# VH-VL binders against q9vpl3: the designs that were tried, part 312

Target 1, 224 residues: q9vpl3
Amino acid sequence: RGKINIQRPKAPHYERARVVAVTQPKYPELPKAKSCFKTRAERTQQQQENPYNEIIAREVRNWLDHSRLVAFFHLSSITADDIFRVRVQLHKQNLHLKSYGSKIIEQAVKNTRYEAIVPLFHSNHCIVFSPDPEKTAALLRIVRRVPQMVLLGGIVEETMLSRNQLVAYAQMPGLHAVQAQLVQTLSQAPGHLIQQLQAHQNSFVQVLDVHAKNQMNEETPKST

## First folded at step 11 (VH-VL)

Design bb33 (framework fv_cemiplimab)
Fold by ESMFold2-Fast, scan of step 11:
Structure bb33 (fold): chain C 224 residues (1-224), chain A 122 residues (1-122), chain B 107 residues (1-107)
Amino acid sequence: as target 1 above (224 residues)
Amino acid sequence: EVQLLESGGVLVQPGGSLRLSCAASGFTFSNYAMTWVRQAPGKGLEWVSGISWSGSSTYFADSVKGRFTISRDNSKNTLYLQMNSLKGEDTAVYYCARDQFDSDYGLYMDVWGQGTLVTVSS
Amino acid sequence: DIQMTQSPSSLSASVGDSITITCRASQSISSYLNWYQQKPGKAPNLLIYGASSLQSGVPSRFSGSGSGTDFTLTIRTLQPEDFATYYCQQGYEYPRTFGPGTVVDFR
């Protein structure tokens, strides 16, 4: 007799089943009350059982304990090979590119001065950590060649900086330049700074969307 | 070139207080978290306390919680350990060490000072 | 707290020998295990971090392996300067804890 595993199709039909599964349109709106109910129950159970999230949140807190530079990026669709190449380039400069779920970030920064960053992670995101703030220029030089990574802002010396402030910091190395940026940032209310970071993200995404639509309008469909 | 130098170890009577200092040179002190590790005469190593690069997060072994405080002055490249309510069991060589973290390796100490001897006895 | 144990407590060896020291954690620590060497009257020195990564400047005769709860330090072709005490240390969580140490002495 043996066991038949539905998720392990037999070789004669494997490739056909795989192609159909990958290319077939998904209809998540179809009424599947039982599946939806089961999904919500499973999600609630997983949320209550969170030992893994606690362990990873500890990892994020360790990064914060050891990093004077933290940079936040929106991450658009990118291939595994491309992101790996970026990660390798950053690692050579003591820059550590990491991705964590929004729930984990929320747990890690809860009741800390960084709690205000949580809204930045409601979409696809990644973070770069480094103990050395002088690596900010190297970071921006590397990521300018990666259009899928959009700089949102960061934290330098425990001070939140907008995208423009972080770019300016990278161009003005030295103690006096750092002090000038910190004074400038300290003049802003926390809510105002976060709004600037979120507005900048939305504005940049909007520019990319307009550019993408203009490219679609300019491109004529041609099939041979 | 990279060096850590502890100072402040002396003979203190039980119940007394003492502050240890660790002077860092040859690297950018404020880029690193720091830690204190002690070793009683003829015994093994015991981790005592740790501090984040900024000083905003501190950690202690259960044996010293409530009695010891760790702090740092990044402008002076100096790490401190304030020891209060000293006990005979606190007699040890105290080492400061530079801390590192990477999610591939965890927490580790790559540079150590020479140590300073604290003796708690009447 | 995570408890660390080492075996053996001490061992006697001759120059040219290959030796192994074991370290066990009371719970899984992934690969977050470090090895330190301490020579008599000196401060400890980092040998290996993250279970198997050799610290810069440490001779290639030193190697580490393991994950989870069981770890080993191996010294191939023991040299006179290798007679020392060796400590394992977990870098997984606070408080950080050390093993009791293994003394490597002349035979």
Scores: ipSAE 0.778, ipTM 0.921, lowest interface PAE 0.9, mean pLDDT 82

Design bb34 (framework fv_cemiplimab)
Fold by ESMFold2-Fast, scan of step 11:
Structure bb34 (fold): chain C 224 residues (1-224), chain A 122 residues (1-122), chain B 107 residues (1-107)
Amino acid sequence: as target 1 above (224 residues)
Amino acid sequence: EVQLLESGGVLVQPGGSLRLSCAASGFTFSNYAMTWVRQAPGKGLEWVSGISWSGSSTYFADSVKGRFTISRDNSKNTLYLQMNSLKGEDTAVYYCARDHFDSDYGLYMDVWGQGTLVTVSS
Amino acid sequence: DIQMTQSPSSLSASVGDSITITCRASQSISSYLNWYQQKPGKAPNLLIYGASSLQSGVPSRFSGSGSGTDFTLTIRTLQPEDFATYYCQQGYEYPRTFGPGTVVDFR
């Protein structure tokens, strides 16, 4: 049945209903709905760290404790099936694709050397974690086929790298010692590395191209 | 072959200091976080300390906070536990273990060393 | 700290028996519960991680289940090499904590 019934009341019932309607405070100075959302109590609660966010921030911190490679991506609209296929492909290479809110990332990296990454997560994003930095080349090869994922930058060996520096790091797969030396060299680059989404390659790709060309031009000691 | 080998366990006087070492072989040591777990004679396992892959983050059980320090040298594939102000209750076999994390599984230890016995007695 | 308890503290069983060990956490730990086996005088071995995932090389007679606060380890068709002490361990937060252990002895 309905929640309210307005029926034809008898004279006695009509008189009762009318008296009740007249004597009840119809609208007893109700605060505006908008005012309720903006009360001091609600603002205080919104400013306090959400317990759920702390739990997820702990998860992000655990990833950082166990990953030598962290790559940041802008994520455009993508179907659940497509992202699932990407996750499966990455997982085969020990690459773990995760999505976390910007507030959670901020809480996880607060008071750490990685606070500078927070502005990178102003919009839809995802992160790939891996304990193995040699998987950087495999990561970029896989995501090249996923136009919805645009590389923003990353952290390799605790060094914050721009998009172009990370691409440069990946250019010499199988040359781990060379890649480690390059990371050390790149870590001496300018202090602020926050880059917005760009569809352009950095000059660091050119630096690695010179190194690769110089290496290819070296004499091979084996007889032909 | 993945292997962890602890060393350094000896008899130490109460209030003394001791450094344990754990040598890793058969895997890329720097790709993994590491942990120390101890076991008093005839007792259960007690987690002692953990360290991130880089050494930048360290964690300790309340019973050892302020007395123990965990560190690692990735160039030498070695994990360390520096134990200071040793007490009788620190007498235990100390194991090092390789740590994993995955958001689907949490934190877990898959490879353990053989253990090294530390005895704290007069 | 998260307290872990195990039941029973010890049990006696015969080869071919099926046994179940229970582990409880003082607060919800999602599925972040691991099981370790320790034989006398030897280091622990990982059996199950993430409540139900079997570690490589561990016999299929071992299985784990549970989530939140209540977890179980089951060993089907107990073998002679299974007489050992079993520990659960929460991998949810630091400090990480172990259960007190369950001793599985020959009857």
Scores: ipSAE 0.726, ipTM 0.904, lowest interface PAE 1.2, mean pLDDT 81

Design bb35 (framework fv_cemiplimab)
Fold by ESMFold2-Fast, scan of step 11:
Structure bb35 (fold): chain C 224 residues (1-224), chain A 122 residues (1-122), chain B 107 residues (1-107)
Amino acid sequence: as target 1 above (224 residues)
Amino acid sequence: EVQLLESGGVLVQPGGSLRLSCAASGFTFSNYAMTWVRQAPGKGLEWVSGISWSGSSTYFADSVKGRFTISRDNSKNTLYLQMNSLKGEDTAVYYCARDRWDSDYGLYMDVWGQGTLVTVSS
Amino acid sequence: DIQMTQSPSSLSASVGDSITITCRASQSISSYLNWYQQKPGKAPNLLIYGASSLQSGVPSRFSGSGSGTDFTLTIRTLQPEDFATYYCQQGYEYPRTFGPGTVVDFR
C-alpha cells in the first residue's frame, strides 16, 4: 500500500502516544501497548518507511552513545496505561524504556560492534537505556513487578551479558571497579551469547504458539 | 561540586599541533558523553567535536574534520582534543562540556568548563 | 547541516522589562532546541533544554516555547545579572549548530 508515503523526518509515533497519555489519558484499557505491540500489517508497513527509519535509527545511536547500561526484554501483551506507568517509574531512576522495530535497530547498529544483536528483535521486544550501570539493580526490582516484561540479556560497559550474567551484575554492590571486573569475568564469546539469547526468545515464542495452537500440526520424525 | 577544567591553551604557529585536556571532577565521568565547543574572540559559539561515553563514537564539525581528534581516558576522568595543522581561524577559547541525551529533549550540554585560550599566529 | 538564526542580533532593555528572543532552524528539529546564557568573560550556562524545560537552579523568570522550526526565549522582569549574550543550539543531529547569539545590553 502506497497511500501515504512520508519522506520527511518526524517524531516517533510511540513518543506522541506517551505524551498524550501523560497529559490526558483518554484510553482506559487497550488490549495491547501501542508502542511495543503491533499487528503484522502495521509492522510490515512501518518497515517500508525509510525516512522514518532513518530518524529513529539516529535516536537509537544517540541512546547507545549515552548509555552504559542497555537491557533487552521480550514484551508480551500490556495496556498502554500499564506501560506508561512502568516508563514513569523507570524514568525516576534515569532508566529509559523504548521500543524500536528490528529494521530500525539494524540501521542503527549497522557496521558497528553491536550488529549481532539484531536477531534478538525478531519478536515483540523493548529496550531500557541508562547512562548509569549502577541502576541495573533498580531496573530489575521494578521489572520484577511487570510480568509482561521478560529479561533476555543486555550490554554493560560495551560487554554483552546473558540474562543470568546481568542478574549477577545487579547483585553486586555499587562499586564501579568490582562491577567492571565482574563484567569481564562473566563475559562469553559474542557468538555463544547471542545464540543463547536467541534460543531463549525462540523458546518463549514456541510456548505461546503451542498454547494457542495445540494439536494443530503433528511433528513427523526426521527419518527412519 | 561538578566541575570541568580545561588546560593546554597556548600560542602556536600556523601549521603547528596542540593537545588540550579537560579534567572532570564531582561526577561519574564515564557515564557521560562529552563535547568541545569553541568561541573565536568577539564571535559566537561553534561546536567542534563530540565523543560517546566509551570513546567508540566520535563526531566533528566540517571545519576541523581530518585535522582534530577527540579522545578520552575514563580511568583518569580526562577528555582530550588533539589539534593538528592549526590555522589562524582556529584561534578561540575552547570549552569542554558534559553532554546529555533524552529522546524528549534531544542533545544538550548541562555543565561547561571555564575555557582555555588557543592563539594561532606567527 | 542545520543552520540556526536568531532575532534580534542585539537589544537594549532596562531592569524590570520583559524581553523576547526568537530562534529559527533551517529544518524541523522537533523540540530539540536549547538556550544558553553567556556573561562577558565567562563560560556559557544552560538555561533551557528541549525547547521548554528549565535547567535546575535557573530562575523561573526564564521560559522557552516552540517546536519544529520556530522557538522563543522569554525573560520576565529582567534583572541586572540577565544582561548577557543568549545562544540557541539545535540538539537534533550532528554536527550540532548554534545560533549567532543575541546581545542583551543595558539601556
Scores: ipSAE 0.785, ipTM 0.924, lowest interface PAE 0.8, mean pLDDT 82

Design bb36 (framework fv_cemiplimab)
Fold by ESMFold2-Fast, scan of step 11:
Structure bb36 (fold): chain C 224 residues (1-224), chain A 122 residues (1-122), chain B 107 residues (1-107)
Amino acid sequence: as target 1 above (224 residues)
Amino acid sequence: EVQLLESGGVLVQPGGSLRLSCAASGFTFSNYAMTWVRQAPGKGLEWVSGISWSGSSTYFADSVKGRFTISRDNSKNTLYLQMNSLKGEDTAVYYCARDRYDSDYGLYMDVWGQGTLVTVSS
Amino acid sequence: DIQMTQSPSSLSASVGDSITITCRASQSISSYLNWYQQKPGKAPNLLIYGASSLQSGVPSRFSGSGSGTDFTLTIRTLQPEDFATYYCQQGYEYPRTFGPGTVVDFR
């Protein structure tokens, strides 16, 4: 109770503040870009510059340089013990839960293609980073049991995804993984190649028949 | 087995150019940022350059800035270092290394290649 | 640029000895310091990251400590395979910088 960090924003110029207010034009003057001195607003911005913020912004840039998966969450009130348990569980899956202030996020993503994420951080938030996008399913499984964390969206492979797109991504196997599995399966049965081709052709014809019937009955929307 | 194999080191004339390659295997290359580190004969390690997992961010030591370019091809699991305007002081074994980051630990290199010797001499 | 120094530049030791190598940064780097081992004619190996975290596969006789500007690597009960050059490296900011190395020679 002895020492509290209090900022008093009041200007001591009661008399001069009135004079300035009275002389201010109702509509802004035509702006001139040239100036030999910094404006009061620019000087105030410099006074608020914090070296600590640049250090933490560097952490965010490093995470972005090393993460193919970035997920954004709104964070409701949660106990220190509960969030610690979540962090430990995520860490086991190479998922790194971090919290950064909105100004720090803004500094980190300024002049990058990720500037569009800044509005997501105007309330309590946290971010999960991972080098491995295949961990998206594990992330969503873990967070499903944490009602205080609400998925807002994310970045996967430098592409910004909405909540629904991220959920859909988690449910899809990787295209190359599916392709590799098919190749491996075919390699395991060289003696049955002809039988597999015949079975596949019959299955493919059935799929085409179902698709044709669906097209005749209704035009499927592609507005997703 | 996680491996990095460098290639391309040869004897070059001062002022010449050379491109080094680093082939990655045994891990998902595109999940990791990568780094080049060099070592002159009988000298210590010197960090040269780094690249983010996507290639969108690159970093260079002052000694090579403006002369060297780092790039990667994630479809080929290969890291490159393009070296231009080579000087005698660039003579070194060049190592590629897999980069890791965690805000609890900072930046570190957990897997290194065997190195490729570049000699710049007349 | 953050400058890194190591002491001693070289030391001679016998199998079974315990040795300590010191690394100092020109400015505070938190705990973001790594230790690498390089055997003659070979590529470097990561020993310790984040000042004190032991890399998987590295023997427990290796340990690291320190924060800020002063860091130490300790090797307890030195083995024949430990005769090598040891480098510290700051992982705090770009450009990344290494110490000049400490050579651990057979006595």
Scores: ipSAE 0.730, ipTM 0.905, lowest interface PAE 1.3, mean pLDDT 80

Design bb37 (framework fv_cemiplimab)
Fold by ESMFold2-Fast, scan of step 11:
Structure bb37 (fold): chain C 224 residues (1-224), chain A 122 residues (1-122), chain B 107 residues (1-107)
Amino acid sequence: as target 1 above (224 residues)
Amino acid sequence: EVQLLESGGVLVQPGGSLRLSCAASGFTFSNYAMTWVRQAPGKGLEWVSGISWSGSSTYFADSVKGRFTISRDNSKNTLYLQMNSLKGEDTAVYYCARDRFESDYGLYMDVWGQGTLVTVSS
Amino acid sequence: DIQMTQSPSSLSASVGDSITITCRASQSISSYLNWYQQKPGKAPNLLIYGASSLQSGVPSRFSGSGSGTDFTLTIRTLQPEDFATYYCQQGYEYPRTFGPGTVVDFR
């Protein structure tokens, strides 16, 4: 009694995955916008045709190939001497502070899993690279003394982490197996890093915008 | 001490396949990009292939592109080079090396293995 | 691909001599040039990276200079252990390329 199934025919994994990917819900862009203006993709393509930008984008890709720790900061006005001192202090810990234009970052991470970070760099920013993720604690200790640098988040072990998740990671230095498990645990926390970073950035911008508007609304008598 | 040890080099016939291994010790392997460099008997050094710390990015010399594959297992501290469609001109000592990058210095190789000899002969 | 050339291809020297080896790139590579030493039957070892930075553990008699396309390696007061083959290598772009090497022989 009963039917014995030898092997049920299966679609190739490649075809199945592609069909699933195509049917996933996503919002289509407006066709009218594409006909009137260059799209974001077209602007990025024009940047890739600039040899200067490609040379610097190559440097960013080299950093990504050699860095298990990447931290993103908002950068407020800071003197050249002050940032130089911070850079020297970081370098002693194998931490490399770099500033690149948003166009170059976009070009470097285009078609990679990190493309989603591009919106973080529309304002003044800087990035710290290191091959050694155990240096996260040293990084946070140094940056604590630099109020002009505001930690937005980062990438550790190819996993995107928020500011709070990086702080938690920093508390488990020196044991890579435990750190890997911690990263996995932190990445499963509710919320998305990019959403959290955008919310934090938007909140910061909103506070500055409200402050500026309140400053403009104040009236003082004109005196000569 | 930081060490790299290659293995797998043997005599193989043209058209054959071979996989080389490079065992790393004395440092955190997953913190570094790695590379393969070869040297034919009596000749100079030739860069063959490179791989990022995670294995997500790979690079090849034109002479081996499409025939060789580079990979790594960070849990085993081991780098691999899969060589297919071997030719007589692939006869060489194959070295693995640890790669480094800084924007002030560019790409450089600071630690090298002892090498493993691959002979492709008919 | 960036082509690397070295001059001379070989030279003969005595202990105590000072020698220079030159390396030229087919296009500008900034300061992204490295020098390696290889003794007979041994693996190469890094001497200088980024044109002029001395690798830890390498004797101070070795020095490098240059930028763009032209680079030099200088060995002051040559010692017996310095008889080896020296290679330059560009670290500017993929594929990475080496010079053909310079053999330093005992005279």
Scores: ipSAE 0.754, ipTM 0.914, lowest interface PAE 1.0, mean pLDDT 82

Design bb38 (framework fv_cemiplimab)
Fold by ESMFold2-Fast, scan of step 11:
Structure bb38 (fold): chain C 224 residues (1-224), chain A 122 residues (1-122), chain B 107 residues (1-107)
Amino acid sequence: as target 1 above (224 residues)
Amino acid sequence: EVQLLESGGVLVQPGGSLRLSCAASGFTFSNYAMTWVRQAPGKGLEWVSGISWSGSSTYFADSVKGRFTISRDNSKNTLYLQMNSLKGEDTAVYYCARDRFDTDYGLYMDVWGQGTLVTVSS
Amino acid sequence: DIQMTQSPSSLSASVGDSITITCRASQSISSYLNWYQQKPGKAPNLLIYGASSLQSGVPSRFSGSGSGTDFTLTIRTLQPEDFATYYCQQGYEYPRTFGPGTVVDFR
């Protein structure tokens, strides 16, 4: 953890991509996931015509099922070099930046507890996955320096949280039990996520509210 | 205490198969890429295989491509190396190691197991 | 594949000496070079990562320098526990490659 007196020369973009690629998941036998840079219409059209959309959707489902931290972002115009730098910084913290088209996400979460997230992906978006919920603070610190990425909400320990709830969770570092209790407390304020979603889109908010409430009720532990 | 413990090394006939295991403890195994490095008796270190934190990406040295497979079980904190079509040149102590990544420094192996000896001989 | 070479292949030294080991890559690897120490019958230990960053717990008498293709490991005021084999390794691309090693022995 010592600071180097002389800043090290960083590898060119291509060389850095090779280093990053070896530690990040690869799916060469499956269709390529869509970039955050592509328009929604272009992304949707190409995915609908791809017979392997179901295979990619299963991969997304695996990420959702095996990640204890999932964060959803709106992504404004950003260059390939800039997003690569962000991806590298996130990777250092075991945070994995992924981009998928809305159709793929819909297929992945259809008939699952996460179906309520679909409305979040009606614009340019990216998702960050991690098996470690303690990395929420590190995630928010990195993203603070990236104005093109706007936090929409997320899932922590299988509980849906709004932007403000994720920020609150990040402020309770180092105490897993306390953080889990905070997540449960925050998830019992159903208006927070719904109010934030209403700011970005109004369609089907009543359906989302019912679905979100049903998800919260199903996740509530039954006392014996 | 962070530790890696390899097991499975035995004497095997040429053309045989063997699976090595590496048990990890003292750290969050699923947060790290892992690697296998071997060392033939009296020789230097040779990188064999690597696997990403999730198990989705795997890499192999040319000498073992098509014969070895690397896998991991994050629920059991265990790394595996399945070795098939073994040759005399595969005789070595096999070490598992934990990979770190840093944008300024690249990939490096900060924790190593004690090694397990594989002997391929008739 | 990136080929790694080390010089010298072996050297003899006395306690209190300062020694230097050189590592060369067949192509530029930026600063993505690591140094490992291996004592007889033991597993390797990380000494230096990223050409010059000292691993936690490693004595300050160890230092590394270099970038691109040419790198050096220096041990100032050699101690008895420093008699070992030293390997360089590129962490730049797959397949990862090690140098052939430098044996540091008693004079």
Scores: ipSAE 0.000, ipTM 0.423, lowest interface PAE 17.0, mean pLDDT 76

Design bb39 (framework fv_cemiplimab)
Fold by ESMFold2-Fast, scan of step 11:
Structure bb39 (fold): chain C 224 residues (1-224), chain A 122 residues (1-122), chain B 107 residues (1-107)
Amino acid sequence: as target 1 above (224 residues)
Amino acid sequence: EVQLLESGGVLVQPGGSLRLSCAASGFTFSNYAMTWVRQAPGKGLEWVSGISWSGSSTYFADSVKGRFTISRDNSKNTLYLQMNSLKGEDTAVYYCARDRFDADYGLYMDVWGQGTLVTVSS
Amino acid sequence: DIQMTQSPSSLSASVGDSITITCRASQSISSYLNWYQQKPGKAPNLLIYGASSLQSGVPSRFSGSGSGTDFTLTIRTLQPEDFATYYCQQGYEYPRTFGPGTVVDFR
């Protein structure tokens, strides 16, 4: 025994340990009638809701810990096959398409700098995560072919960007220093965060109209 | 070539302090979360600490919480582990590793450094 | 904290053998389990992530399976370079935890 870490004690010692384990009570015998108790339904509800929500919220926080690019989209009705094809195409570019409920998003970003994004998720939405902010251009190119996904804004280098700011970021030269400078400049744009969020929500119809027109234009090639 | 190189391991007295460095090359350091894992001589692996890509979120094992701090300098492609109030049980080879996340796979470490030996003894 | 256990703690095998190592988590971790290989005097290398996904460059003789609490690493047709220590690790929550390791020795 003990010469190799895997070696086990001989059967007599194993039998003795087993007897001790089953006969030794670990729980005190004090009556529990005086203990504060909750209804079984109340305890079950707390366990069901809180653990499930926390597990999914943890997943969102892990994405934020590992993603320099986060893009938010309104998502219209789409078939499972179509969304799967989009997810595969995005995955080839290290872009990860996910959908989370607004309560989960709120729980995940609570007490973080990103709490202001919660109002964007009152209707159907999806989020794309990527560790590589240089993939922003690839993301926008892919999404241009998916009319059910309409860009609302995003987070790049921990800075919240509007739709127009994110589009501008995608068009910048490929040096990280230049891109970081742009992000800082865009984050200093005139106006308040509340005004920016209201503008995004108020201009949603305009964004959708522009997106629809762009899709129509793409259906008509310029070849003559 | 993707490479992580640890440095700073030395003999230090109990109660002392030491800062370890991990220099990254061959990939975009700021795109990845990073982690420190240690291994006491002849023992198994023990996760020590992790840090998000930006440095805004940090995580620690209970055995080092309050004594160690993790930080990074993305402009220098370097990860740090500041070790304070060192104990004999902190004697180990310290590895830095590149961290990955995907909702389908969870958290995993895909690239590891060579390790640097820290000895805490009188 | 999630506790990880491995079985066996060591294993003796010959080149050409097929071996199996098991890993158990103290609570369900979905499929968020990774396997690492460590050769004497070297740093660990990732073999398998997410219970069954083979890391790029890792030979196909390595395979992983399992979900929830019970996981398995299988090495078919063992090669000389496979004599090493193998660790499982849960990637489900912080703090991250490793199994105690399984030493695969030459018989």
Scores: ipSAE 0.749, ipTM 0.914, lowest interface PAE 1.0, mean pLDDT 82

Design bb4 (framework fv_cemiplimab)
Fold by ESMFold2-Fast, scan of step 11:
Structure bb4 (fold): chain C 224 residues (1-224), chain A 122 residues (1-122), chain B 107 residues (1-107)
Amino acid sequence: as target 1 above (224 residues)
Amino acid sequence: EVQLLESGGVLVQPGGSLRLSCAASGFTFHNYAMTWVRQAPGKGLEWVSGISWSGSSTYFADSVKGRFTISRDNSKNTLYLQMNSLKGEDTAVYYCARDRFDSDYGLYMDVWGQGTLVTVSS
Amino acid sequence: DIQMTQSPSSLSASVGDSITITCRASQSISSYLNWYQQKPGKAPNLLIYGASSLQSGVPSRFSGSGSGTDFTLTIRTLQPEDFATYYCQQGYEYPRTFGPGTVVDFR
């Protein structure tokens, strides 16, 4: 258990946190609706010119200002415990897994060069941010073990890359200058990349959602 | 060792121009957003300007907006502050600092240069 | 713009004392507050970021707490090297703003 011990040196603490998370009670819609309403009202009253949505959009813009690597994923049904484990593992590599609503992303990237990415977020998604593009290989290695996360593409050094281009970039990080220049030459039309990524995402959503539902309904499986 | 070294601070007459430089070493400069902060003699700290890792986004304090410009050359690991239409109120030690962001912590500055003194006087 | 205030503006303390400095924001800034230390003639140094996270290399006698509008920096068992000026700074929105500073002097 050498590798497991290295990956999770705080195994006793981690297991306790997991038990706490699993046993946490789930609240009905009323507490959530009340919390969201109070938060919105409070922020509006305290910051008349900074509504809640603009504050979260500012967070996304701050990530973009501080990240040379941005990777986009389709996200299938996954438990809170499992996504937490993935976030912890990514965080150790200075990779920050975030989920934002499509309206927030649209507001954040409006009137920027990244406006073309908005169509990618019409279905379940998540984004990984990192200041260090050399962590792309570590990102792909970690995500390979998470079937619910499917790489759609990303942005490296302000260049939009398809899944295959991002994988190629990860394979020889020591040759970044040569690789980046070649990839940029191949990535001439952001619209073309977005169309390819959207098509792949839609295909995977259908397959993975059916698979996930079958796994969750093991006692009464549905066949389509 | 992670270091930031400012240069360019001199005595300038009101209405003059000056360019400050900040040389970065010991870290991958283009992975980080950068900022300029100034401090007038015997006074507190005042944020001046900030720039994203790529240079595509820039931010300025109202007191310098329209007069100062921030830029960076990632191939030379250097940050710049171009100061135009200088006023006596711009007299200060100018620090460059490495900027960090995390949604759990907000924006913060973890590495600072030694500062360079700009004096605007007749 | 978000205005930052600090209390006290100055304080006198002896080695071994525990001191507390407060910082207030004119509006809620979540936990996005940082603390910096500056010694005479030197550049500021980051002590605490995100209200309570201790910067690497900073002694554990420094601690921060707070959220929203009210924040505190505590130094327990004050050492000779801790006599300096301390600044809080909001990392919530642009323009970023600093508190006026608190001078910690030897008594």
Scores: ipSAE 0.764, ipTM 0.917, lowest interface PAE 1.0, mean pLDDT 81

